VH-VL binders against Protein RESPONSE TO ABA AND SALT 1 (RAS1). Designs and how they scored, part 10

Target 1, 230 residues: Protein RESPONSE TO ABA AND SALT 1 (RAS1), of Arabidopsis thaliana (Mouse-ear cress) (o04515)
Amino acid sequence: MPNTSSSQSFTIFVDGWLIRHRYFVEQLMCASSLDETNRISLEEQQSLVAQFLSHCLQYYQEKFASVSLAGDNVFTFFCPPWFNSYAKLILWVGDFKPSLVFKLTEVSVADLTRHQKDRISSLKSETRRKEREVMRDFALVQQSVADPPVMLAARRVGAVGMVDGEETDLEEAMEVLKAGMAAAMNNADQLRCSTVGKVVEILTPPQAIKVLRTIGQLHLRLRDRDQERA

## First folded at step 7 (VH-VL)

Design s57 (from b8 with light chain K55N; framework fv_ebronucimab)
Fold by ESMFold2-Fast, scan of step 7:
Structure s57 (fold): chain C 230 residues (1-230), chain A 123 residues (1-123), chain B 111 residues (1-111)
Amino acid sequence: as target 1 above (230 residues)
Amino acid sequence: EVQLVESGGGLVQPGRSLRLSCAASGFTFDDYAMNWVRQAPGKGLEWVSGISWNSGYTYYADSVQGRFTISRDNGKNSLYLQMNSLRAEDTALYFCAKGDTYYLFESGAFDIWGQGTMVTVSS
Amino acid sequence: QSELTQPRSVSGSPGQSVTISCTGTSSDVGYYNYVHWYQQHPGKAPKLLISDVSNRPSGVPDRFSGSKSGNTASLTISGLQAEDEADYYCSSYTSSSTFYVFGTGTDVTVL
């Protein structure tokens, strides 16, 4: 059985990250359920929001580090084994689609002002444009690997033979693909973090806590293995 | 014309307080996150503090955390920095700065700067 | 707070090219494409020169250009002119509670 240290190391990281994630989700649930008389201070709300955003960012930074240390692990992150089977159906470049954050915001917050709604609408348009840019750049990478070496490999899928130059050409094509996929993944992850952070800023801290709670709960449900018992 | 004008600087003794103001004009002030940046005489730039458009979020450099308080009054197009427990190392020209995007997050480039107001902390 | 590392000074003659480096970590310059450059003449407020690694604001001459490789961003001034004599600062977004970190600054002298 192949053993890739970087992929295993990230899987171990995720296990520990998930324990901390459950802790933060519980804190967010507690904070979002308190009435005005028992509400934590604005400073404490800002701190909780900042801590949770930092926690989420750590996930993507560790993923980036894992890929930068071992390029061949990038394929794993486009279909991650730590997500349940149903979660894999909603993946966009290996994780949630950034514009999903707007739907989660609508579900979580009922008291948005007109100004907040206008800002969210503007950000939604910008986020969707950036999503298209990520996909366009990724499509260019995919097209670049449909050169002669890849075409030759496709013709020989069932009959692997060593022919002069073919191994080198395939290795070069794979290196280009891995680099391009890593760039697309990093751009997508930055857009995910950017979208969440900007939505948080548009909202008040109490509203942001409700949205982050929903985002945190969704991530836990996407990893729930019992969901695979259909 | 887009403009930021700082005021409130001066000579103050260590341990005392001072409040800086920044008057904004020529743009929709309540749409943008605002920042304070300082520069000690002959030294480099240091980001001090930032505030979101609705005052929901405030952030501070470690060097001023717990001593300085950033605030804004959108109805007056004004930004403030309340500086308490001042130290000699707080001596600097304090700039008001506007990001080229709406957000503190991602810290857009600072496209508009005031001329600065000088704060000198000395006995 | 942490600063991005720049050379203290860089010098050149009129018409030459000079390059200023800005070195950070894998958590700022190495991770994000939010690197900005500012020009400051003596006694003046800083002026935005380059945003987002390589974007040049309107009114900034095309002899100013920016790039990034790994943990290091670079500002290049081609066709150096006397008016380019100034202090130059880079800045980068960081994911900490402190969103903005400046470089140590570089004094550009036109010989």
Scores: ipSAE 0.686, ipTM 0.836, lowest interface PAE 1.3, mean pLDDT 85

Design s58 (from b8 with light chain K55E; framework fv_ebronucimab)
Fold by ESMFold2-Fast, scan of step 7:
Structure s58 (fold): chain C 230 residues (1-230), chain A 123 residues (1-123), chain B 111 residues (1-111)
Amino acid sequence: as target 1 above (230 residues)
Amino acid sequence: EVQLVESGGGLVQPGRSLRLSCAASGFTFDDYAMNWVRQAPGKGLEWVSGISWNSGYTYYADSVQGRFTISRDNGKNSLYLQMNSLRAEDTALYFCAKGDTYYLFESGAFDIWGQGTMVTVSS
Amino acid sequence: QSELTQPRSVSGSPGQSVTISCTGTSSDVGYYNYVHWYQQHPGKAPKLLISDVSERPSGVPDRFSGSKSGNTASLTISGLQAEDEADYYCSSYTSSSTFYVFGTGTDVTVL
């Protein structure tokens, strides 16, 4: 009697999500390529931005639900099989590093005002601080499994066997690790959404469309295995 | 002193329009997202609308979408709410509220509130 | 519109502690740490009491504290005083509509 795993449920969701994602990326590409005479209205630009942000948020909220129910499958979300081999080299806590958004903004937008540059600089510093906080909290969780009782239990299991009760300590440590990994993933995903949304708000709608187009294209490339050696 | 002062409320007939204003002082107005919150007599708080620092983004509660328009004039440190096609259920005290952060997205707490301006929609 | 569930009223005697719950969903209170609490006395504007789940603004007594577990946030008022008799509202940032939701409100009575 097979139970649908949380990671399998998430991949099923993502298959449908990617169809809508390709549609939004195409709309963003079209909108970002228009000259002044063919530019869509400010209201239409705001609507497209809002729709795309909502679309991205839906992905991470569905992932949050899946990760919270993951149990042993939480490890799959840290090195997900749905990303191509090149993507895995640039992953940070199972997905893109939030501060990457600033590099994508720099590449996509050439007409930032001084005010926007100052705000982006402040947000970048805050985002990097929060990235360090996520890593610090995760390191504390990892350190908990190096606690003397857990280390003793691990050594005994590797030797010849263990005293009654030591296996329970190791199982408890594993549950703490899984919970900590889920928390780190969820905090990282919230920071990803937060960083994108705040960058968008610093920008004008036409600038935001260019950045979101680049982000959307990157996401598709990270999942595209057709152009790489298997 | 950090202060928000609303004005423009009053008695208005259903179907008509009214424009609310909020004058801000004591802080750098264009560094904050601004919001309108309303409270019907004897009822709870309801978020109505929000606007980003540069007017690039505006958001509305479903109950007012298409009828109300939020705007701001950073040069005058002023926030506005244009209310069209007013209904009896729009009767409320309307508060101007400042977020404690720079962003509307994942908005912060409303740390500064105006005294409110009363809008009564009745014949 | 208010979507967060609060008890209609709570009461206590001077010096006691009272706790107000604020229950949302996995798209607001359960997902974000952007839960805020406001105190409103009759005829007055709301006053920020607690921000970001547990942060106390300057000037707010340490008798007021906040916490969150799962989809429920809580405001605790210790050493209850007569001046604490007011309406209390929670709020949360919500991702499902990209705007705020307020709680239904709780009337605190000091007996």
Scores: ipSAE 0.640, ipTM 0.807, lowest interface PAE 1.3, mean pLDDT 85

Design s6 (from b8 with heavy chain N35H; framework fv_ebronucimab)
Fold by ESMFold2-Fast, scan of step 7:
Structure s6 (fold): chain C 230 residues (1-230), chain A 123 residues (1-123), chain B 111 residues (1-111)
Amino acid sequence: as target 1 above (230 residues)
Amino acid sequence: EVQLVESGGGLVQPGRSLRLSCAASGFTFDDYAMHWVRQAPGKGLEWVSGISWNSGYTYYADSVQGRFTISRDNGKNSLYLQMNSLRAEDTALYFCAKGDTYYLFESGAFDIWGQGTMVTVSS
Amino acid sequence: QSELTQPRSVSGSPGQSVTISCTGTSSDVGYYNYVHWYQQHPGKAPKLLISDVSKRPSGVPDRFSGSKSGNTASLTISGLQAEDEADYYCSSYTSSSTFYVFGTGTDVTVL
């Protein structure tokens, strides 16, 4: 069973996760800079890739557990406090946009075969289609804020006051909204993990290490608050 | 026709080795992840091992890690399972199975299965 | 060894419906939509019956349907026929070291 975390516990988890993340990025940087004579074994390369993918998956599983099992505030994850101000401008459903992985692959790997290029092209088309599906579902969630309990409460706040039952109807509508946002977030996170994992499998282990290094470095830059403008 | 045909099973003593083969036909072999799944007599299915299209990634069930080696030869449309240090609990019908997607990671179903080859580990 | 829990057996009469449950955890069935169902007749290889929770492969009758709620996936066989008498296995993708887990299996008997 995955452990269940609260929003405070998740913040503590992220602090520890970032320390491990920096360590994995350093290992990927080291492994990607080695020449043929100093290259680590294929088994060691596969292990490093698997460990890093597991590390990334752990983040999203803890986030899922904190929202779905512990009932933590899903709204926090759409604008997370652990991202710097620059990152907040380019977020897609609270984290990186899955199709960004393809651009990172292009800048990281120069020796793709024809077969790999064809598979990446197919995966890119599929990923973009799934991104549109996530956004369509999220748009339906956003449109649900126009549902009568929310709209009626907004029109009546302050001037008219709440009548008996309105508070309960609004609370129920908010719970439906939270559930819809959690579902959209989880679908987006699964697409992120799926896209990275599938790209890794199209690539050879040495190529995958280069891509994961670039992804890991980008994640650190987006979470580095020292880079924020005062 | 899409087909998988296993071979190489037999009776072996504990501690010995066997190499299983699987011949694939009717599909582009190097477009799919390939798997070995086993079934002990009268028991359920157990995933044993999987290999990516280019042999870049191989994964094993904990029960066989360090003893079994999966490999493939895309030029021969063939999948292999080298089984070393065999134990009585490895006795099973071994199926070759094709993934319905290119991938091992977050993969789909096993859409094509061979008929299986029997491995009996007994003194 | 399989990790997903299924009932050992389910029975019904011809024309009736039966449902087989497949219970996992929040890191397999509860997290992923990669739940698959296989039908195995005595002495034969398994056959893919349902993929990705509810997708029916070409050639599989519409009497077979799948669903999922929380940590439990279900296979429903409506209009039971004699040829449905078989063992049924669920499977799920997992991010653990095994990558794939099968269910304990369910023997369906048509009375």
Scores: ipSAE 0.648, ipTM 0.813, lowest interface PAE 1.4, mean pLDDT 85

Design s60 (from b8 with light chain Y93W; framework fv_ebronucimab)
Fold by ESMFold2-Fast, scan of step 7:
Structure s60 (fold): chain C 230 residues (1-230), chain A 123 residues (1-123), chain B 111 residues (1-111)
Amino acid sequence: as target 1 above (230 residues)
Amino acid sequence: EVQLVESGGGLVQPGRSLRLSCAASGFTFDDYAMNWVRQAPGKGLEWVSGISWNSGYTYYADSVQGRFTISRDNGKNSLYLQMNSLRAEDTALYFCAKGDTYYLFESGAFDIWGQGTMVTVSS
Amino acid sequence: QSELTQPRSVSGSPGQSVTISCTGTSSDVGYYNYVHWYQQHPGKAPKLLISDVSKRPSGVPDRFSGSKSGNTASLTISGLQAEDEADYYCSSWTSSSTFYVFGTGTDVTVL
């Protein structure tokens, strides 16, 4: 009997996840627009932040399971069909670049203390260093798997078919590439979650709600298939 | 000298309350996440609660959620644990522990520990 | 609540190597590299021995090493010495209902 592909299964998961996501974004918008007199309790603010972070972690845990599953089409996750064309131009390893969180924080929060600014600056430097590490490690994987197809092309400059064993070499290179891409994606996604969680902790709960609202809204806009923007 | 000193433990009856304190010295207190860890007599370590640098976020083990409240006073370099509705199962040596990083999220190791304060819940 | 699984006891003679396993799930040890090891002598507070799977803090002998494979982290003590007789606990970050979970603990006996 036929099985749903891992990327198709993930798309089905995301359809349900987006319903909850819109709900959380609505709660964050409501909470961020209340004046100080009508502000929800600190405990309720902390709960909303924790719930939204858990919601985001669920997305990446499910994505990890789908990406790591045997026979998974990892290439689909690097250029996802569920993101619009603009999003595809600004993606980093298949999703948002972790350091984008700092820009979203800057536009969402105007009342950062010096202490918070210093912590954010430190975290930003560390995040950018880790982004470079992800790209460096993936580049090494790409280099290691480039040899078989390059050698095949060099040896068969006039070829119209494949010689015995060439399919096996390409198949082995493809499996190494898939494993390397899955590792790069997992490392990138862990850095995304780490950056958001740590930024939230630097902030007060009211500040964090504003940032998470902006992040949540951006995520929805990146999935909007409309070509017209602004 | 970097150290943590707990106090406030004692014998308490089930259903009552107790407040533990932890005095920190020798480091910039508000640069680190702080934690409470307990150990029942003859048993292993159990993480109880953690608090972020600015008291913005607090986290609790399921066993104490809704009963215990962690707090800190950065001006006094002090960490607290308010324990309500105490049960026999809460009997343990309670340790104050400092995270080795600023964050609770993806928490670092606990690099500095106090000597602990004993809480005995019995009639 | 759930704990990471460790053997109750491990023993060895001076100069030998012993290994303590710490088994979790794909949501803690198997997912994150935030696994730490603590040494506790009788009547004393725990002491950080290894952080982030394999990093040794200043003052910890190189006889202590850490590693991880799948859902299992391991602490290896090489050249076992009498002073290594203690309880050893692993810990891991988790993103679920709790943010920090300890192992069941292992008593190391030097014969």
Scores: ipSAE 0.652, ipTM 0.818, lowest interface PAE 1.2, mean pLDDT 85

Design s61 (from b8 with light chain T94A S95G; framework fv_ebronucimab)
Fold by ESMFold2-Fast, scan of step 7:
Structure s61 (fold): chain C 230 residues (1-230), chain A 123 residues (1-123), chain B 111 residues (1-111)
Amino acid sequence: as target 1 above (230 residues)
Amino acid sequence: EVQLVESGGGLVQPGRSLRLSCAASGFTFDDYAMNWVRQAPGKGLEWVSGISWNSGYTYYADSVQGRFTISRDNGKNSLYLQMNSLRAEDTALYFCAKGDTYYLFESGAFDIWGQGTMVTVSS
Amino acid sequence: QSELTQPRSVSGSPGQSVTISCTGTSSDVGYYNYVHWYQQHPGKAPKLLISDVSKRPSGVPDRFSGSKSGNTASLTISGLQAEDEADYYCSSYAGSSTFYVFGTGTDVTVL
């Protein structure tokens, strides 16, 4: 069946998700102010952190459902139209690079204990290893894609065009590519969620709120089309 | 030897309270998220509650939310479950369980379990 | 309340293979690779048998293997032995709001 380049249902989802996202960023900013004046409980902070992590997870689960369950074109998610032009140049497998979270943590939190610093350092090393695994797996997908088109091009030079089975072989190669890209995207998205969640757990709830606020603000900045005016 | 030992179970009346303890040994308790899992007589396993390494995060199953409080004392290598407003359906063997990774987030594999402590809620 | 669906019982003869299914949703088993299996003998605490879909802890025989396809994970016991007679539970990570969900449990009988 023909694939369209539009993910209309996911685009509509993102519009609603961004409205909720702006609300959560505001709540995180408010919570930071309330914590500075001792007007927010630990339980309230935990609840907000859990809600925000769930909100972020919903984005990636909906993206997974769009590709894997609804059959939407995975190519769109490697260069999504809902990101501004500058964001598109710095994407890592269609979204932020997981190890960026550690830099955002450093900028957002000044009062890390030695134990927290040691655990963050360990997690950073693990995350970078897993980033390399995602890229290695994606490289194998790229190699799988290169061979069939080259073979078809070579045959068209030497023969009268496609012979029986060549069109089917190309279609099967395209399905393998789409499956491989979807797998790479899902592995990257799971690493994004995993890295954020584990960093949050290393931190105290007040520290986590500061990091999540910064992450939330970055998400909005990457989707701010006003940056295209430079 | 790596082990977890639960205590504090017993027979209690509905509406009353009970506090369970779990003593950990043989591993760096302070690094790991800890969990409580229960099993009603002749029934399956149900996750009850979990706590992060630094007590920053506590999570509860919907069935116990607002009634149970998980806590830990890293200086004593001990985990606790304060159970308030007990109901007949809370009757179960309560296990202390350690995750195979440091985290509650995406952990889920419990590599070390205690023997369990029996809580019977009956009039 | 367990939330992942398992058959109530499976049975086999010594030396045969049995497979136990564990069916969840696209938000737990279908999304994450954090499916674990536990073996519980009568009167004993559960013992971790398989972690992360297919990883065997040290000391677990290679007769035990795990796999996953879509929303269903499977535990296969090959070369079935008398000591394999036990209850088997799957579990899955279910996200930051639920964390952990167990299966309904399966009684394995060696005939």
Scores: ipSAE 0.712, ipTM 0.849, lowest interface PAE 1.1, mean pLDDT 86

Design s62 (from b8 with light chain S95T; framework fv_ebronucimab)
Fold by ESMFold2-Fast, scan of step 7:
Structure s62 (fold): chain C 230 residues (1-230), chain A 123 residues (1-123), chain B 111 residues (1-111)
Amino acid sequence: as target 1 above (230 residues)
Amino acid sequence: EVQLVESGGGLVQPGRSLRLSCAASGFTFDDYAMNWVRQAPGKGLEWVSGISWNSGYTYYADSVQGRFTISRDNGKNSLYLQMNSLRAEDTALYFCAKGDTYYLFESGAFDIWGQGTMVTVSS
Amino acid sequence: QSELTQPRSVSGSPGQSVTISCTGTSSDVGYYNYVHWYQQHPGKAPKLLISDVSKRPSGVPDRFSGSKSGNTASLTISGLQAEDEADYYCSSYTTSSTFYVFGTGTDVTVL
């Protein structure tokens, strides 16, 4: 049975966020499909990009608050029920892998300059290094909490009860693990926001609109639970 | 030598305009986000405006939004601040500052600063 | 722009340690590690002293150190020297409508 409302509160927030998200994705699709004659102004393009980035940051800011209060349910954010079964198999730390943004950029934009390609290559290398750092730090947490359960199992082969100190050690290990999971998630989400924002700045506003459209469309696709529903 | 040199400051009456310039040397100018920071006499630092490497994105403090325009010319290694509808409260020493990263988004530290150019708005 | 809160002044004697706090919100100081510190001597431009909470640029003495806990960052100057008498400003990236915010500034006096 569910024991905390933090993931429920986040789910309620996301329901409203998705209505605005669909609206922004439609605006990005419209803006990216216009020819030279019907193109919106540079200022309007910059405004749309800024609004969509703000919309995405709002999602991760709310997620950060919810993860920080998750306690016993931090696992829900690593295996989130709001993504379809396909998405769950390709997630990295509960959401999209930051370096996926570079593949989305490649398929969305055909007119990248040599300088933009060089900057993207540099950012891609840094993003992959930071992805490894997130996983390394989490692995160190997993390693540090492995000892109490292992030692308990080794000492208690053939015994069913715990002594007072052993139960306390296990509980402390669980608290360290929960804190480590929350930290890993928050660091991963920060890297997701960082990667998207920095890619946008490498690109021109019209190129950024095409990439953000693709990112928004992918996000909706990964949350599509059933083609038969609505 | 890595250097930023501001110019264009002076005495100006309220409601008028002034254009500041910043000449950069000693680094690859078009690799970095650039910023304007001001300091009123005897007061603290206030970030005014920032511009991305390719001029694709510009950002402004609420106090100057709609009145100031930041721009850059990468071919001339120069940064500019067009100040319109000046107010007495805009009186300050204006510094040109270089970000230590390519980006304004999650901006790093300002590692190189100019000496500043004084703007006095008085009738 | 909402400024980050610093004490107006801090004083110490040569050889002592002083600490300057910089308090913000979860959207600036509390958001990851984008807090920086600047030193400004009278009549001079600011100079970067500490970047990314605790990183010292080349040429900055190890007497200067930075840390952060929650929404408060701190700059500590150990072995205080006469040349450390200056104004000190913290700064942070912000996720709000502006990208950069400065602290109110702290005047350090060496007595």
Scores: ipSAE 0.666, ipTM 0.820, lowest interface PAE 1.3, mean pLDDT 86

Design s63 (from b8 with light chain S95Y; framework fv_ebronucimab)
Fold by ESMFold2-Fast, scan of step 7:
Structure s63 (fold): chain C 230 residues (1-230), chain A 123 residues (1-123), chain B 111 residues (1-111)
Amino acid sequence: as target 1 above (230 residues)
Amino acid sequence: EVQLVESGGGLVQPGRSLRLSCAASGFTFDDYAMNWVRQAPGKGLEWVSGISWNSGYTYYADSVQGRFTISRDNGKNSLYLQMNSLRAEDTALYFCAKGDTYYLFESGAFDIWGQGTMVTVSS
Amino acid sequence: QSELTQPRSVSGSPGQSVTISCTGTSSDVGYYNYVHWYQQHPGKAPKLLISDVSKRPSGVPDRFSGSKSGNTASLTISGLQAEDEADYYCSSYTYSSTFYVFGTGTDVTVL
């Protein structure tokens, strides 16, 4: 009697994606650890960066398709079982917070020019504003769906059951909430991709490889179940 | 006045090379990603190539990959397109275009266009 | 190569409204809100008409409006005027080999 849900389809996709992800992280680690004499060509660096960005975008496009079909399973994407227990406590809208990319850039790259620092500072301010916008828009959805359950709760304390039309109002509110959650997730994921891609473009290819290596390693660590027992 | 002016087009035989130039004025050229867009006679628009602000990244349409090279000289406020191994299908008016954002990634609308330079690949 | 589907032509009389559709996929129009519209008069460079689905640049009349639903974006021209006779192209951002994708173009004729 098991159903093949949108989250099940996404999990199947992710199994193959993770194999490719480990491959790319290893390539990024190799490329970032070579000394300047053994550095791969600029064309090869650009290719590796483009391949990794494409790989990450593929994940979020598949997630977008799955979330759009999720219905009741949209809750699974907000509290995803494929992340370890520690990661679940620090997630923002089901995945990493976009502004975390700036901290990862800071710890990965020591040779930023003033022009790059200014551009990153500007992008950081824009990203934080957009993070607030995602949360504000979702809060408005939450507020708009609060009335039916509040009205139900405002009925005599301890009362159960529903009056005529009240069940329909709650069902409608739940559908609005699910749609709002899907929109928030999709907007958050687009901001994640946007932030990574724009940071990469501000950086030189060698700098970008170091940042992407750190991002890739973080993705793997957030899925590492052994961390739950440490 | 914000302006882009293309040059370097002309008649060229198949298999030969041509270099296009685009002179930019009226904006901080070295902050913006730049693009080449072409339009064959009587046909639609086709994105050809883009370059990031610091020349760190270049992207190409599949139809020109390996044959065309985009480059820029920020000190001269100039964008270039080196076209090698030209084919009849490359015959088009070539436009220089600036996005309304700094980036190629999630590029904005092309708010400033040059008038174009005609490239004709024929015997 | 253009990948977004537009009708080849639309026609209207002065004062009428016409709508041009632009249909893509879930990896371009359906995924991003970076859909733009360009107007091109014969022998001229394209001019930005609408950016980011529905934003009008300075100098563009409010007769021009944009919208998007699913994988389809639309440009509506209200109060059609003779000067609106032109080719119209949509575009969408995508992260693929094309990076940017343009529509097939629509010829607007004012009868």
Scores: ipSAE 0.729, ipTM 0.862, lowest interface PAE 0.8, mean pLDDT 86

